# VHH binders against Epimerase family protein SDR39U1 homolog, chloroplastic (GC1), part 6

Target 1, 310 residues: Epimerase family protein SDR39U1 homolog, chloroplastic (GC1), of Arabidopsis thaliana (Mouse-ear cress) (q9sju9)
Amino acid sequence: CSSQKESQMTVSVTGATGFIGRRLVQRLRADNHAIRVLTRSKSKAEQIFPAKDFPGIVIAEESEWKNCVQGSTAVVNLAGLPISTRWSPEIKKEIKGSRIRVTSKVVDLINNSPAEARPTVLVSATAVGYYGTSETGVFDENSPSGKDYLAEVCREWEGTALKANKDVRVALIRIGVVLGKDGGALAMMIPFFQMFAGGPLGSGQQWFSWIHVDDLVNLIYEALTNPSYKGVINGTAPNPVRLGEMCQQLGSVLSRPSWLPVPDFALKALLGEGATVVLEGQKVLPVRAKELGFEFKYKYVKDALRAIMQ

## First folded at step 26 (VHH)

Design d1 (from c4 with G54D)
Fold by ESMFold2, fold request of step 27:
Structure d1 (fold): chain B 310 residues (1-310), chain A 118 residues (1-118)
Amino acid sequence: as target 1 above (310 residues)
Amino acid sequence: DVQLVESGGGLVQPGGSLRLSCVASGFTFSDYYMGWVRQAPGKGLEWVSDISTDDYTNYADSVKGRFAISRDNAKNTLYLQMNRLKPEDTAVYYCARGTEDWGTYDYAGQGTQVTVSS
């Protein structure tokens, strides 16, 4: 039977209650791996992972994280990845440094573990914002970082994860725009199609380097289990599109025309500080994942959207 | 429905102390991590400190050793004890409720002004 395997891992996961994390937990459980959810709200994590439906999952609040990281085979750090969230008008601004803090804690817990109890793998999230934006450039894992604020944040994020002890295999996944049913970029985009007849955001010429959430979860899983997965790996599907094409495909799937552009002032009024993320983009190719033989289930955005919306 | 009301701000000389309070209502306070963020004149928001539901505390490097966050779940109240205050601590201080997304907050109060000047 395929569910009875001798290579069981114990995986500590930050950000497990988020969009990507919940799918990762399901994937790990399908292969009978032990999971330790590292959370700052135990009761809310228990609502998402009730013991009846998730027997054997450990849910650890911050005071318990040390004991969970010690003895784990691996750590996945998804914390600091934004899910779309709303501040009140008075506190809607970016909070400096908050995204790096959890990565520092995870690395400290790994490094302070005795060698015999130290996790041997860290898979840590980062973002394609590392590369900066361009309508004409093509980026792969060998490309230099951009010069803008988000690129600097990504450099600091990655640099923090790389402080893990030398005996820990580190995989840094630079994640593109994650597509899935109940989260990610589509949760933001679908209301525009309900309100605006589905036109492109901004010029529509910006690159949209996307990945289906199932492919991202499988990429993380491969990084946990296959020692060839080390260093920087772009978490993007092999066929990026311009945002205008993305909007046309989404409109087709929703049975809505994609002909009324969303003005940039409407985006800024609705999204506030988040508008820059959708008004600019970068073409990011998964060269390392292809070299490693990773099999994308969703290579084209149309197929990903159809699967999500069915 | 969610309400966070900060108080305890004021004018303090450098080296002085101040204690901020935040009274919460409209949600189960004990289920959420809580934090303090601040905004200095002309600056963006800066995270200061947070506290988990089991009282584990974290601090920004700029306030570590000088500030102490605490909570009283029986009173639905979050506190920030600020010692050895510096002019750089001058800001509006906001009480904020944590989200499921690590390191983010979904509600904040109206803020309380802290001014540190000679």
Scores: ipSAE 0.267, ipTM 0.668, lowest interface PAE 5.0, mean pLDDT 83
Fold by OpenDDE, look of step 26:
Structure d1 (fold): chain B 310 residues (1-310), chain A 118 residues (1-118)
Amino acid sequence: as target 1 above (310 residues)
Amino acid sequence: DVQLVESGGGLVQPGGSLRLSCVASGFTFSDYYMGWVRQAPGKGLEWVSDISTDDYTNYADSVKGRFAISRDNAKNTLYLQMNRLKPEDTAVYYCARGTEDWGTYDYAGQGTQVTVSS
């Protein structure tokens, strides 16, 4: 990474306390940017981002979000990312509304900011669920939206973000399955993998459009700083794999056999409706990221997993 | 174990009022965003209102000006004052715990039935 003297940004971040958000905040800190955390729990955020380790960090509850967004160079909206907990039917139904609401709030704050204090960039997270599920299809940023519930959620979610002022550059990151240490998809998968001797989850034929958390954070960071990052950008590694292959590679890295499949009912029993995230997928390619010249540190799932587990 | 127990539901006439309560246990109530969601017959889950740890409140457009959310941290209790109730407010109302990030909930109670009918 070029040590070129970049101007300091002031970045407001929703979802900062999440798996991706924490790493983004760490990156922003490391590069000496000013950070404003938009949170629903100041006390918890302060525990995660103590002032001693994050000098100058601002942690704001909702009543203070207006003051944080105003004067920010950019806003990163990571709130509304999939919860790595068991999904009840009720929780699933709330997914759409919650994501639209938080994004709408952020957009309103941006739009209501005076022009001279308005952020110039909004990086808003969305999901590859936009494309729907398919075992055979290949999707890129120009592919049409799916017809299932998640696709609908993503359409509305993205549509809300696009209501930002015309003078604000909006980058929509359609995030795949995020792989990283002590969180993300692996945090959910590994316990199952261990319990069932590392066998494939489901049929193993579903596509697994993954991305390493570091690559995702870098992608978000580039979107903050590079004016060319506009519109939809898939946040997926260049080499998606079948879930069976993912499990095989994971087994290899964990030095465990991967021959005993995990039945669907077991996944559903443990993850509820969240099991669909594991059982259904789509092959998504990061065409836009490639066009933009983004360099993935982890192009192959094997390398990503090795880095995570070692 | 996280527990949320709703109460206060019932049958009321249009234009009437109800006050829902939710008693929380198993976590530090004061540290969490709290909210109400509802599910009407044959409909999906609908967000109603939520309240921050510093008492910042939000409302769905459908209930704005009629409902008031509040909390008593000393009692680990969430409230929803519902005024000028309408038939379309008929639903099971759930108390829900918010996550650290705005827009999501991780726990909900079993709900309390609210029926508005003449």
Scores: ipSAE 0.329, ipTM 0.727, lowest interface PAE 1.7, mean pLDDT 90

Design d2 (from c4 with Y33W)
Fold by OpenDDE, fold request of step 27:
Structure d2 (fold): chain B 310 residues (1-310), chain A 118 residues (1-118)
Amino acid sequence: as target 1 above (310 residues)
Amino acid sequence: DVQLVESGGGLVQPGGSLRLSCVASGFTFSDYWMGWVRQAPGKGLEWVSDISTGDYTNYADSVKGRFAISRDNAKNTLYLQMNRLKPEDTAVYYCARGTEDWGTYDYAGQGTQVTVSS
């Protein structure tokens, strides 16, 4: 007998093996949806999502994506080079290229699918970097794009996704700083805290537009199932904070002193040009999510951190 | 013949704990997903939790953080540890064998009554 009343979706997912992707796949599994993993490394994906734990899951390498996308009810595109690694000139170049290539491939597969087998929804990830950096500005889904490198990446990334067939509903999730256990931004920040006695990163005046990973996954899920979720939607919690406050809260949760700031040069030494992700930010509000009636489980960073560190 | 026999139900006060057990027979227990479903008075069947052959676990939102599903393949036994019980948890709890179709089960036990009341 069926244990749930909801209609089963077939969802193809890129970036499934990532921090966000894994949690999305777990959610999809929990809600008894069919899952098709679009991966560059089948072997890696099979280790993360073994058949014994995910009965019926399909794992496909790039040459097999066509058969997965066709017949899917929806596609979630989370593929992208991790930003948490040290930036080199080569890596920086690849950050844009990798995201555009995968998105282009997915869109082509959608567009080339027969109408009767074409996915009806594309949820494609992007980033709050779209808006550029500012210490004073407040950004929403109607704000213009920035002029820096990340803004350029996001524009091209989003532009590629928007080439999907006109009959496909496209939701673009501009993702903030994702907080969760054993990954995301905290995995990057915590080592610095340990090295520098839990002090603030940089000046502390940078905005930190965060979101808990569970809320992000829920937002993606709503975008899959709710026809009203169309266009740009910021994936950020309703109460962004300054980085200094974030560090203070993190220190409190870790029961560590936060007295010694991490200097900019140290961050640059460790992260290269990727340090800009930490040293620069923007205040982004989830206006569209609120309009859509989305309920955040974690509205405040303190609560999110407490939940993560339990 | 496939058999599932639940036990461990009873009357408990709010905030209390119970541990349900389900003994399986008539099939290779270790090869199947197993789950718990419940039916409250006047309500339909509700999925509670399931566990894979590799100990991957899922929970309904209503029980997350309070219930824990586990299995002992050597004993052909499925468990459900229920903590911080609420009156809303009152139901007949059924052990069920999962199929390859997600969200479906092909066999269930007779059920065990769980009553949470002050």
Scores: ipSAE 0.000, ipTM 0.239, lowest interface PAE 13.6, mean pLDDT 89
Fold by OpenDDE, fold request of step 27:
Structure d2 (fold): chain B 310 residues (1-310), chain A 118 residues (1-118)
Amino acid sequence: as target 1 above (310 residues)
Amino acid sequence: DVQLVESGGGLVQPGGSLRLSCVASGFTFSDYWMGWVRQAPGKGLEWVSDISTGDYTNYADSVKGRFAISRDNAKNTLYLQMNRLKPEDTAVYYCARGTEDWGTYDYAGQGTQVTVSS
């Protein structure tokens, strides 16, 4: 099917320099869209997205975001996504406020844009943490929010995004654990496997609602271009697994034994607050994506891992 | 290794002023947004201010007009000028390195105590 060359969009992107954001920007570039990077580090972004490789790219610091958002076809808000590095426990407590702030800023910029120059689409990232943690529950886009801190963060985060002008289509992507090369969850897990012989992380009974980064980017891209993509959409692969299974599969791909469990305290010591991403989880299904006819390239974690390690 | 070292905290009377400093090392300071957060006794962390690589500044409403964030890239130093201090400004102040993932800080210092009391 000759991918009908979609009309050129102008897309403003927060969190562009992140693991997901970089790939999205690459995708946008590949498809000849105009890219406006909304960054908190212009120099860094310029290094990551050099003009020679990204002709026409606009990199804007916060003071310049207004000019970028105004006139954009769409905004992708990826800022606030989990990072694979160790977080300072002290500052993580501000994670909610910061996510709300950036989202609020984006929304305000959208809302304050003249109607003729207002973006028509906001794709805003959120997290499966919305649903809370459970070892037994199964969650979809209709499931209620959890009661823990992360759920609260996600509720407020999403609530802020939903304050966008009524004429703006808002897609909220509740992102699971992102798998990809040289980043995401694997960047966190692989070192542990190297150190601890690839055993299960924690009890191994935690659900691991994963998604391959390519599928996630494609999902975001589809949300940009397809009017049917509105509201909450889980960004998770169709076959979540237990963490133990994930570790087993990862071990297999790495050709390493996966017998030595990594205790919680070790994970906390190494990952800090990032350990929660590994130690706690929930089974989330991409029901909406499926309903929308989204086709996952990687439906099974084994295939995803194989592709990543090639 | 990334290091952030805060200094300049202390005890001041209401209406007084303090200037906090944060010396960064182990990374290209000029390439990063930097910020200040604080934690008052019995309260959670509160964002105070941040500054872009291009000296664009943001402030919490609670400190607007009283605090000024600045940076000296040549010295790898972040500053927070705090004027007209109030008792409610009493907190441990942390210097933090900003990331593209808003709300996430990958590094922070040990903090410096600011106490505003008569």
Scores: ipSAE 0.007, ipTM 0.238, lowest interface PAE 10.6, mean pLDDT 89
Fold by ESMFold2, fold request of step 27:
Structure d2 (fold): chain B 310 residues (1-310), chain A 118 residues (1-118)
Amino acid sequence: as target 1 above (310 residues)
Amino acid sequence: DVQLVESGGGLVQPGGSLRLSCVASGFTFSDYWMGWVRQAPGKGLEWVSDISTGDYTNYADSVKGRFAISRDNAKNTLYLQMNRLKPEDTAVYYCARGTEDWGTYDYAGQGTQVTVSS
């Protein structure tokens, strides 16, 4: 890095330009922490974090990642889950060796840091897809992983993050469906909802384990600053709903009557293979976060949706 | 909207060289990291190499030291120089555009066939 900020923490962040990451950067800046954005596309990161609006932020291209991770107090890894990407038909098969590369590189950079300059905490994103899907099961952090492809991806992702040096506190946040105004699942869902006049997605019986982006960002922040936050923590609000109820609440908040369902092929066209996250689901409870005393601002989906849509 | 057009494949004897090109259009090429993936007959896709917007390169172990990725932002073109080719390098090679910071790709071309045979 070319400069460092003298703050309580120096935090290196992958995936900072994404929906969650942008909010996290703003949250860290509000408390005057030094922030190092680790990116493979520096010019796009500079468009999202222009220096005039983010004074003191460091935007590090890939060649600079090593020097930024060394001397950081913490690393947040939000990169690596491909559920939002669209693959061509010829590329839909698993790409050998690529899925976990960023997480593996981040862990290698941490582990290869001199002990006196090594970050002491890694907060790494994962997903509730770890548990598989079920209409009847209830999952918490002690529940076993599912058997489907997405669960396998999550296991490999988490296993890679856990290779961090034993002196590094690792917190794995299994993130649910993130709700916010200008991104996340709602940005993908609202156009379909409006095209189909607000009907439920698929059968409407699938579980929708959601979290407001502000609560997720604060959960990540707590994991950075509180040493009791270690191991697996579900990033879901305490009151999951069926997707049919989610759609009814969204329609109410938007003042849009309709019961026309959104077909699964339309979701696959918009979301690609990531459509599974909205067509199938799992009821995931934040047992660890509750045990840690984490205070959710948005416990019920109606309140989250009204805050987002107001 | 986004278009990636690979070329430069063909039949080459073991030990030979090829240079693949990928011409990009429909987006600001210099803003995206790019990569090459390949698929051998009957096998899954294998990551080969990628390059950041700052020209930082990464290679799969199987090609390190033999392949060189590069980019020419003025020509909106990604290259893969393949040297000392082996029969194991026989595959369809795809040019792919990287997503922001997620380590995955959102677009790929139609591919170009590379065949390494005596």
Scores: ipSAE 0.397, ipTM 0.752, lowest interface PAE 2.8, mean pLDDT 83
Fold by OpenDDE, fold request of step 27:
Structure d2 (fold): chain B 310 residues (1-310), chain A 118 residues (1-118)
Amino acid sequence: as target 1 above (310 residues)
Amino acid sequence: DVQLVESGGGLVQPGGSLRLSCVASGFTFSDYWMGWVRQAPGKGLEWVSDISTGDYTNYADSVKGRFAISRDNAKNTLYLQMNRLKPEDTAVYYCARGTEDWGTYDYAGQGTQVTVSS
C-alpha cells in the first residue's frame, strides 16, 4: 500500500550501518526524509552511505550526536542488534551493558533537548529474547519476560528506553529472526546449510519466529509516522515455523536436500555465540501489529525465501 | 583475522599507575572506535572507556578523572593510562573493537591482569 508521502521528517538513526539500518536508511532516503546517522565509525558509515548517493545525509560521531538529535523529528535506535560477525566470548558478555549504554545515551539526548527541539518519537529495537526460550509456549506482547540472561538484557534494555520524556512516544519493537538478502540470519545459515547438505539445524523442533527485513523496515517506518504505534510491538511475521520446516523450505528454494541433521556442537563450533539464534527460540505472534492493521508483505516463510533468493 | 593483544598489566599498590597497550591487526584500525572493558573476579564485564576515530573519549564514572584512553593509528595501538589505582580496579582488562553502529563491540583480546593490592 503506497502510503501517502508523509511530511518530511528528520530522523536520527543508531545502528544505521547494520543489516536492518541500511534498509531503513534506504527507505527514508527514498521517501525524501532527512537522515542523521549516529555512528561509532564515521569513516565506515561514510563508505556505506556516500554523499554522492545520499545527498544531505549527516554522518555523526558521538561528539556530534547532540546536534543531530536536537531538531530531529524522531529517533530510531537500532544499535545493539545482532551482527553477522563472530563475537568473541569476552565481548559477548558485554551485551547488556552496551545496549543499555547506547539507549541511555539516546534517551539522555532526547530528554536534555529543549522542548521546541525535542524529538517526539523514539522507536527502539529490542528482541524476542525478552520472552525466554520455549518449545511449547506461545508468546505475545502481554506475555511475561523469561528468566534467562537474554530476557534480563531485554528487560533492562527496554526499561532504559522507557525513561524517555513523557511527551515522547516510545515504540519498542521486539524483533525476531530477520530474513533478507545478503545479511541477517540467512547470511549465517546458508553457508552452513550448504556445507551440511541442507539438513535440519539442531533438533529442528525449536521455534523460528522470523520476519522479512522489508516488513520489519515497514513496521519501523509505520511506528515513526503513526501515533497509534506505542508501547511494545512484536516484529515477527504472523506465521512462525519450526526450524525443521524452515530448513525444508530453504532446501527447496536452494534445490538441495534437507535430511542430514547438524548436531549442536557443530553449530556451536562454526557459529559460536551465533548458534543460540539457531538452537534456541520461541513462538512469538505479532498480535499488536495485527491490531494496528499492519499489512505483512510476507506472511509465510516460503514466500519470503522465494523473494530473497530471486 | 582480527587480533587484539593487550599488555602492560601487573601488580601495583593503591595509588599507583599502569599503562596498558593493545596492538591491533587484521583490520583498518583507524576506522574503528576502540575501547577498554574489564572483568573483576566474580563480576561481569564492565565498560571502562572508549575512543572515537577522531579521538573523542568517554569514560565510566568509576574511572573518570583517573584513566585516560588514547590511540596511535600509525602503530595500530590503543592505550589506557591508569592513575590513582584502587583495589576495586583489580580486574582483567580487555581491549575491544567497536562496531560500526554504536555501543557494541565485536572483538576483544585475551586480556591483561591488573591487580591493585597493598
Scores: ipSAE 0.006, ipTM 0.255, lowest interface PAE 9.7, mean pLDDT 89

Design d2 (from c4 with Y33W)
Fold by ESMFold2, fold request of step 27:
Order: C-alpha cells, then structure tokens, then sequence
Structure d2 (fold): chain B 310 residues (1-310), chain A 118 residues (1-118)
C-alpha cells in the first residue's frame, strides 16, 4: 500500500557471470537495485551483460573494484565456488590457496573502505562440503565440520569471510548442488540420458542435497535485505534425495530409462571435478532457513526437475 | 581444442633469471584472465601469479618482488619473468586459463621444467 519508491541497494557482486550470479543479477534488477559486477574478465562480462539488455549495470575490472566496493550498500561474494563445474571430460586440479584468495581480497576491500562508504552486508558463498561426506549422517548448521580436504577449504573460506569488519553483517551460505536449466549438475547429466540410458552414478547411495537456483537466489536476496539473516545458513532444499532417486526422477522427466549404472572408474576418467561432486555426498538440512521463515518454492526434487525441464 | 604451450624453462644457477612464455590457441585469449602454477618435485600444485584481462597482477608471497607476469594479447602469449631464482623455485611451471569464476582454472599446458641448482 505504500506509494513510495522501494529502497534501493547498490550491490557489488563477484562471480556475477557464473550460473548463480547471472540469475542473481536478474533478480536484483527486477527490484531496481543498482549492480556493480566485479570481474577479472571485463570483455566477457560485457558480453554476458550487454548494455542494451542491462542498462545501468556497472562492470568493473579488477583495478576498479576498490572504487566500486566503496559506496556499495552490500557485497555478494560468489567467487571461488565450483558451482559452474560440470561432468566434463576435462580433469580439473585443485590448486592450493586459489579458492580463498578472492574472498580475502573482497574482505580487504570492505575493511579498507572508510566507514561512511563501507558496505553494511556481506553475503558470502561457501559449500556443504564443510560437513564432509556421509551416507548415514544428517547435518544442519550446528553440525561440526568434516575432516577431509574440502571441509578444510570450507573452514578457511568461512574464516576468511568472517574477517569482515564488525560493523558488517555477514551471512555465510553453505550451498548444495544447484539445479537449473542451463548449468550446474543438470547440464552434465542430461546428455547422458539423451545419448544413452542414464543411471545411478557410482553406488547411487550418496546423498544429493540440492537446491533449485531460484530458491538459492531468493535465499541470497533475503540475506541481503533481512537483518535476521546472519551467520551460517545452509542453502539446500528441505528434502534431499539419494543420487539413485535423483537419476530416476530425471530419467522420468526426460522420458528416458535410468537403469544403466556407471562404475566409479569410468566416472573418474570421464568427469574431472564433476565426478567429485556426484560421487561424494552429505544429507544437509536447511534448519536455519526454516527458522528464519524462508519459503522454498521447490521442496521436492521431482517438482524442481519438472519446472526446469519445461 | 584449447591449447597452452609453455616454453623457456631450463637449468639455471641460483640468482639467475629465466623468462617463460605460454602461447595460447583455440580460444579468444584477450577474454580470459590467466595464471601460472607450479609443481615442485613431490609436492602439489602451487599458485604463482595471475593477470586479469586488464593487466591487473597478483603474486604469491614467495615470489613477490622477484617474478613479473605479463601478457601480449596481439600474440596470444602469457609471460613470466623470473628473477633472483632460488633452489626452492625448482618446479614444472604450467600456464593456466582462468574460469569465469575466480580461483579455478579449466585448462593448463604441458608445463616447462625450471631447475635452479649449482
């Protein structure tokens, strides 16, 4: 019932050109927020966000980031996430320290901002890998971190983001497997079903804690706008599935069989970083998001897959 | 389809210099940030340096002040000038193409060996 203009944020976004970031930019623009894309590849970012389709967006090369972060209301850090990883024939190697460096730079830019120009909110991505893997365990935001390498990376990632100035509200979103039409795990899985008969990858017993990209983007948006969103929030839908069920549901939606199991050695030879994501899993529940009253549009994987495939 | 070909490695005494080159093909070189990573004998991959499409550079603390990364977009070539080399710099050096998100690489070359010893 208000006729006043909606409050406008100015949001600096790292990783804006990636799968999640593009959707976030569209979501922020739908509510008339100003967006500053922080990129290391300005010409590619301009191709993804051409001025004719995205009037008013600022695309900042790395030398310009300081001046963009100063005066932003908020920062979203999606950089360093392996969210764009796919089941590809390419082998991707883990490089010591590279994932955390970008988060450190973002935090330094925030902290070096004068108080009157400093962003007041940082929403920073992390991953459910924080918890380690388990076929039997159930994890929520109060659960301890795992003991494997990816859990260590996530701990350092989160610790780096938490070095933001005390005046900055930090929300850490531990993101599960993001489902959407044009990227993520589905972009890799669909060709297998179209060329072959798809089936369980590995044993099929690994947990698949997923989230529809629209729900993840809305969770990030709530974290930007609602001061109750602080600390750690799992970015997963409330009904995780075993990977075997995921494959059955995807096969059904594509009208393709899902009975041909794929052995572990073939997955490792074929899929690079994508194999790691689908061969290891954890059941992660969004307890904090539910406590905050977040409304998931896609609670069940069947509904998410149907929406994506239409 | 993407190719990255490193060259310029070799044997050098401590305190010496080398200049590495990486010729890229199969993609629009000027659209991608690029980096150098290295692997010392018996160790994992270590990030060395990277450069944005706008020539903004970053360096690992272990090489800062001694190494200089640069690029020539007209020649599709990435460079690493390595000065005041130490035995600890002995490694295979890989040229790597950055992904659309930061902190990861999707392609690396075959590498060039740098050996620093008396």
Amino acid sequence: as target 1 above (310 residues)
Amino acid sequence: DVQLVESGGGLVQPGGSLRLSCVASGFTFSDYWMGWVRQAPGKGLEWVSDISTGDYTNYADSVKGRFAISRDNAKNTLYLQMNRLKPEDTAVYYCARGTEDWGTYDYAGQGTQVTVSS
Scores: ipSAE 0.409, ipTM 0.767, lowest interface PAE 2.9, mean pLDDT 83
Fold by ESMFold2, fold request of step 27:
Structure d2 (fold): chain B 310 residues (1-310), chain A 118 residues (1-118)
Amino acid sequence: as target 1 above (310 residues)
Amino acid sequence: DVQLVESGGGLVQPGGSLRLSCVASGFTFSDYWMGWVRQAPGKGLEWVSDISTGDYTNYADSVKGRFAISRDNAKNTLYLQMNRLKPEDTAVYYCARGTEDWGTYDYAGQGTQVTVSS
């Protein structure tokens, strides 16, 4: 008798061309799932996923999203997630309404699908900004939302995703600072360290709740495939650090000092109203992921940094 | 270097029309989804409309049916046709280039003022 075979999925993915999305596409392909990339920039998506290197991927322009969502087993929504650009020039621009609009579109497409063609799983990204900031508080998935602008945005993201049909299992992943080689916070930080000018932003006392991109991708994958992954799940490694410690460990891995703090007022001048996102943080623990038995490959930031820099 | 230059704003009476233009340079315009955002006096930025690289359009509820976004990739130009203008449409209008991370823009122009008043 044959061994039980894992079900093949057809997964529609928004935000697939971003830092997290590219890794997710690779992970899904490793298990031979069908992938439909939902994009608003088809020509750029085709450059990122050329047919030679990604045979069988469907790249759908926005007018074709309906056709792709209908008949998909699952949807992953990474759109509107600024995590890979948290400390980038793009944080300087914040547009009311556009942050959650793709999430609303995806949910409408799911809900308007005939029942026999409707996806049964939605994994939707959100962010640890949901909790607000604190130097002393410790947050888990049962903690209340913060009161600042980013917390309000996160509440709107989550509320929009939860409008999915009640027959759809929804997993909301509140993502911390994602670490990887070719994007995210490290891409912004490494040049400063290589020029001997690196150091903590602001006081260095802000919490840095991080996750290695491989662990985040595996968490998303578990949420797609394991029906116990339902509701809110923090996407953070179990050992958050202060930003000062993160910078010191990054400097150590690069054999560079971490000595020049950036004053709060200079950061405000560069980032405007977005400076709070990089000057303040929150200690966010992955209580739900641990309860579900999720195994983090990178539990400590030093190990994550060494793996990324090697 | 990325450059976005808006034009076509002005003073118009309620019920009037304006057509905004945004000329882009320094990047492959046809590879990027584009949007219009606006800022009313004393308020934050508000999304108005966007258009995909395949000309799929979306509109804020407040402008749906009155505004039409379009693009001309041969001229590297984004347009916003604004009809039946209301006093609440008074704002500086910015052309913005969409990012691959979605829900964000990485560049915006200097803006063009639209004033709707009797």
Scores: ipSAE 0.398, ipTM 0.762, lowest interface PAE 3.0, mean pLDDT 83

